# VH-VL binders against q92529r149to334: the designs that were tried, part 4

Target 1, 186 residues: q92529r149to334
Amino acid sequence: LGPGVTYVVKYLGCIEVLRSMRSLDFSTRTQITREAISRVCEAVPGAKGAFKKRKPPSKMLSSILGKSNLQFAGMSISLTISTASLNLRTPDSKQIIANHHMRSISFASGGDPDTTDYVAYVAKDPVNRRACHILECCDGLAQDVIGSIGQAFELRFKQYLQCPTKIPALHDRMQSLDEPWTEEEG
Below, E stands for the ipSAE of ESMFold2; O stands for the ipSAE of OpenDDE; V2 stands for 0.75 times the mean of E and O plus 0.25 times the DockQ between their complexes.

## First folded at step 16 (VH-VL; framework fv_flanvotumab)

Design Q6 (at its last look DockQ between E and O 0.34; V2 from the best seeds 0.00; counts 0 for: pae E 6.0 > 2, unsure alone 74.9 < 75)
Fold by OpenDDE, look of step 16:
Structure Q6 (fold): chain C 186 residues (1-186), chain A 129 residues (1-129), chain B 108 residues (1-108)
Amino acid sequence: as target 1 above (186 residues)
Amino acid sequence: QVQLVQSGSELKKPGASVKISCKASGYTFTSYAMNWVRQAPGQGLESMGWINTKRGNPTYAQGFTGRFVFSMDTSVSTAYLQISSLKAEDTAIYYCARDYYYLVENPAYGTTSSYFDYWGQGTLVTVSS
Amino acid sequence: EIVLTQSPATLSLSPGERATLSCRASQSVSSYLAWYQQKPGQAPRLLIYDASNRATGIPARFSGSGSGTDFTLTISSLEPEDFAVYYCQQRSNWPPITFGQGTKLEIK
């Protein structure tokens, strides 16, 4: 990715995720992101609530999803994707909305058939703790964005494997260790 | 409607080269990776790898490095597979397939999901002396 | 490399019967498994993705289930057009994408 790729997307805000995504099964993780998108879209004026009347969220999902932070919601932003981070900035690049290090991002979903115009990712930061951030990416842009995120994830992971400092946790055995894999910056 | 149309059948001699085209239509070409899948006669499907149509970066599966080259021309929404130094064992049907790729989890923490939602009709390459 | 093993190799059934196809992974792939149908002389067609989601235009008689290492494709009532070869596919780790060897569903 080199210096990274930049997209113009709409930021819709984030919602706190009270549990580690790694501690959840696939179905639950998928449901969480979908529910997060739904809730945030409902809360943000002008967001195309194209979501068909979804069944009331399960009690489980309600226990996992916390409060939303709608700061900067509805704003067009510059999203820069690199192997280092997802960087969200205002269009004039004067204000950083968020800078999520790749190591802090545990989950990302985009291009889902049910949410084709949205990209969601779960990241840890000092402001929001663990939160699912929602991006509106219209006109097929979601695929580009998620593709870039995926590529960045893969490249970063590849780099990590080349210089393993810690044994990568087996995908299925990843106990809910809140500890991000730390690459020793050599 | 999404369509992938591949070039016609090829008959080549050993040592020759072939270039197969896959023209995409009905969607934004650069929004989806393009996969190549090989199927030898009477055999199963084998992933050859894919090309990122946005970045142009190819990823080759094991066994498909060196003689196999993925390329693309975004101006005509076409992906290409070139095979050089053809061998009899290269006789197969080659498919391009759109990768409906979405990331569900960072590979460092989980897994990725991709599947091929649209396929070309296939191109038969026969290598015979 | 994750190896997918499909069973049975051949399944002989009659129209109207229920078909159950198995795909076993050598390692857990979570729910990142797809099923494809391939008819003679045709390209494969996506049936199921993420283990249990039907692709667009796929009849309701097709269903997928399973997680981890064991997956099942079920056809509740076979139609004549359902007799084909079925492949499972996974992508759980950076790379490779792998396919099962296929199950041939033939008319009894």
Scores: ipSAE 0.092, ipTM 0.702, lowest interface PAE 2.3, mean pLDDT 87
Fold by ESMFold2, look of step 16:
Structure Q6 (fold): chain C 186 residues (1-186), chain A 129 residues (1-129), chain B 108 residues (1-108)
Amino acid sequence: as target 1 above (186 residues)
Amino acid sequence: QVQLVQSGSELKKPGASVKISCKASGYTFTSYAMNWVRQAPGQGLESMGWINTKRGNPTYAQGFTGRFVFSMDTSVSTAYLQISSLKAEDTAIYYCARDYYYLVENPAYGTTSSYFDYWGQGTLVTVSS
Amino acid sequence: EIVLTQSPATLSLSPGERATLSCRASQSVSSYLAWYQQKPGQAPRLLIYDASNRATGIPARFSGSGSGTDFTLTISSLEPEDFAVYYCQQRSNWPPITFGQGTKLEIK
């Protein structure tokens, strides 16, 4: 990707994730992002939310998701996606809202199939512990945003795979993304 | 109900062109990518690529970057595949398929999930003379 | 590019038997593998997504399993309508979508 690709999207907020995503099975990981989108959309006035009925969250989901942070809710932002990071900036690009290193991002997901304007991603950084961040990507932009994040993941991973004899050592290093919270660069 | 309805079968001479339509209904057309898949007689399935149905930007698989053009008209929820300079080896059934593309993971956990949950009925293009 | 290799190429069985179809990827696709059924003269039909989830309307006799590079589609008790060609499919974020070459399930 070089310098990356930039999208203008709406930041809706984030919600704390209290467990490592690696400790959770596939079904639980996908449910967490969908529940996070639901909770943040309900808290933000005027967000384009899901209108279909939702199952009450399980006790497991309630134990995994913590407090919401709506500090920048509804703000239009510039999102730059590169092999190094997801960079979120104010519309004038003068202030960095967040910079999530690719190593610190667990995954990105869209919303329910009938409400596809949302993208959620789970990341941790020194300022915001592990949290699920919610973006509103109108006008079909969600397809491009998710695709660009996936391409960034794959390009970085392909570079890693060109040296297969290092897979065990790099696997150990990448597993530290899910270790108990400690001071580390993401 | 989600439906993808393709235009009817076509019989063409070499050198002609064809434009296959795929009309979507029962969902928001611009919320899902549209894929095109080729199946030559007696052969398996071959991905041709996809189009972003909101922006109209196509992505072509290797081998499909020349004579094959994806397009769309959002006002009628329709995707199109145009094939120019038809050759005998273009004889195949061409399918459109909706792409449920929703999850990408850091490689420590896996790769992008993708599947085609609804397919058009297929359009047979026969090129002969 | 990720290559999907299906085995066997042809599987001859009788109604009521269990069918086991394999798909091997040239590199890990985690759990992001789909299975399709194509009956003669028909469009493909999604059976299984994300390795093990049945698509809407798919009978319980169809099940998927596996992760990483090795995946299996199992049909617990074959019915006459199950004799068809089966394809596995993946999409890495980059490079492009690929299908396996197919397994033909024939009546003995």
Scores: ipSAE 0.026, ipTM 0.563, lowest interface PAE 6.0, mean pLDDT 78
ESMFold2 (binder alone), look of step 16: mean pLDDT 89; pTM 0.920

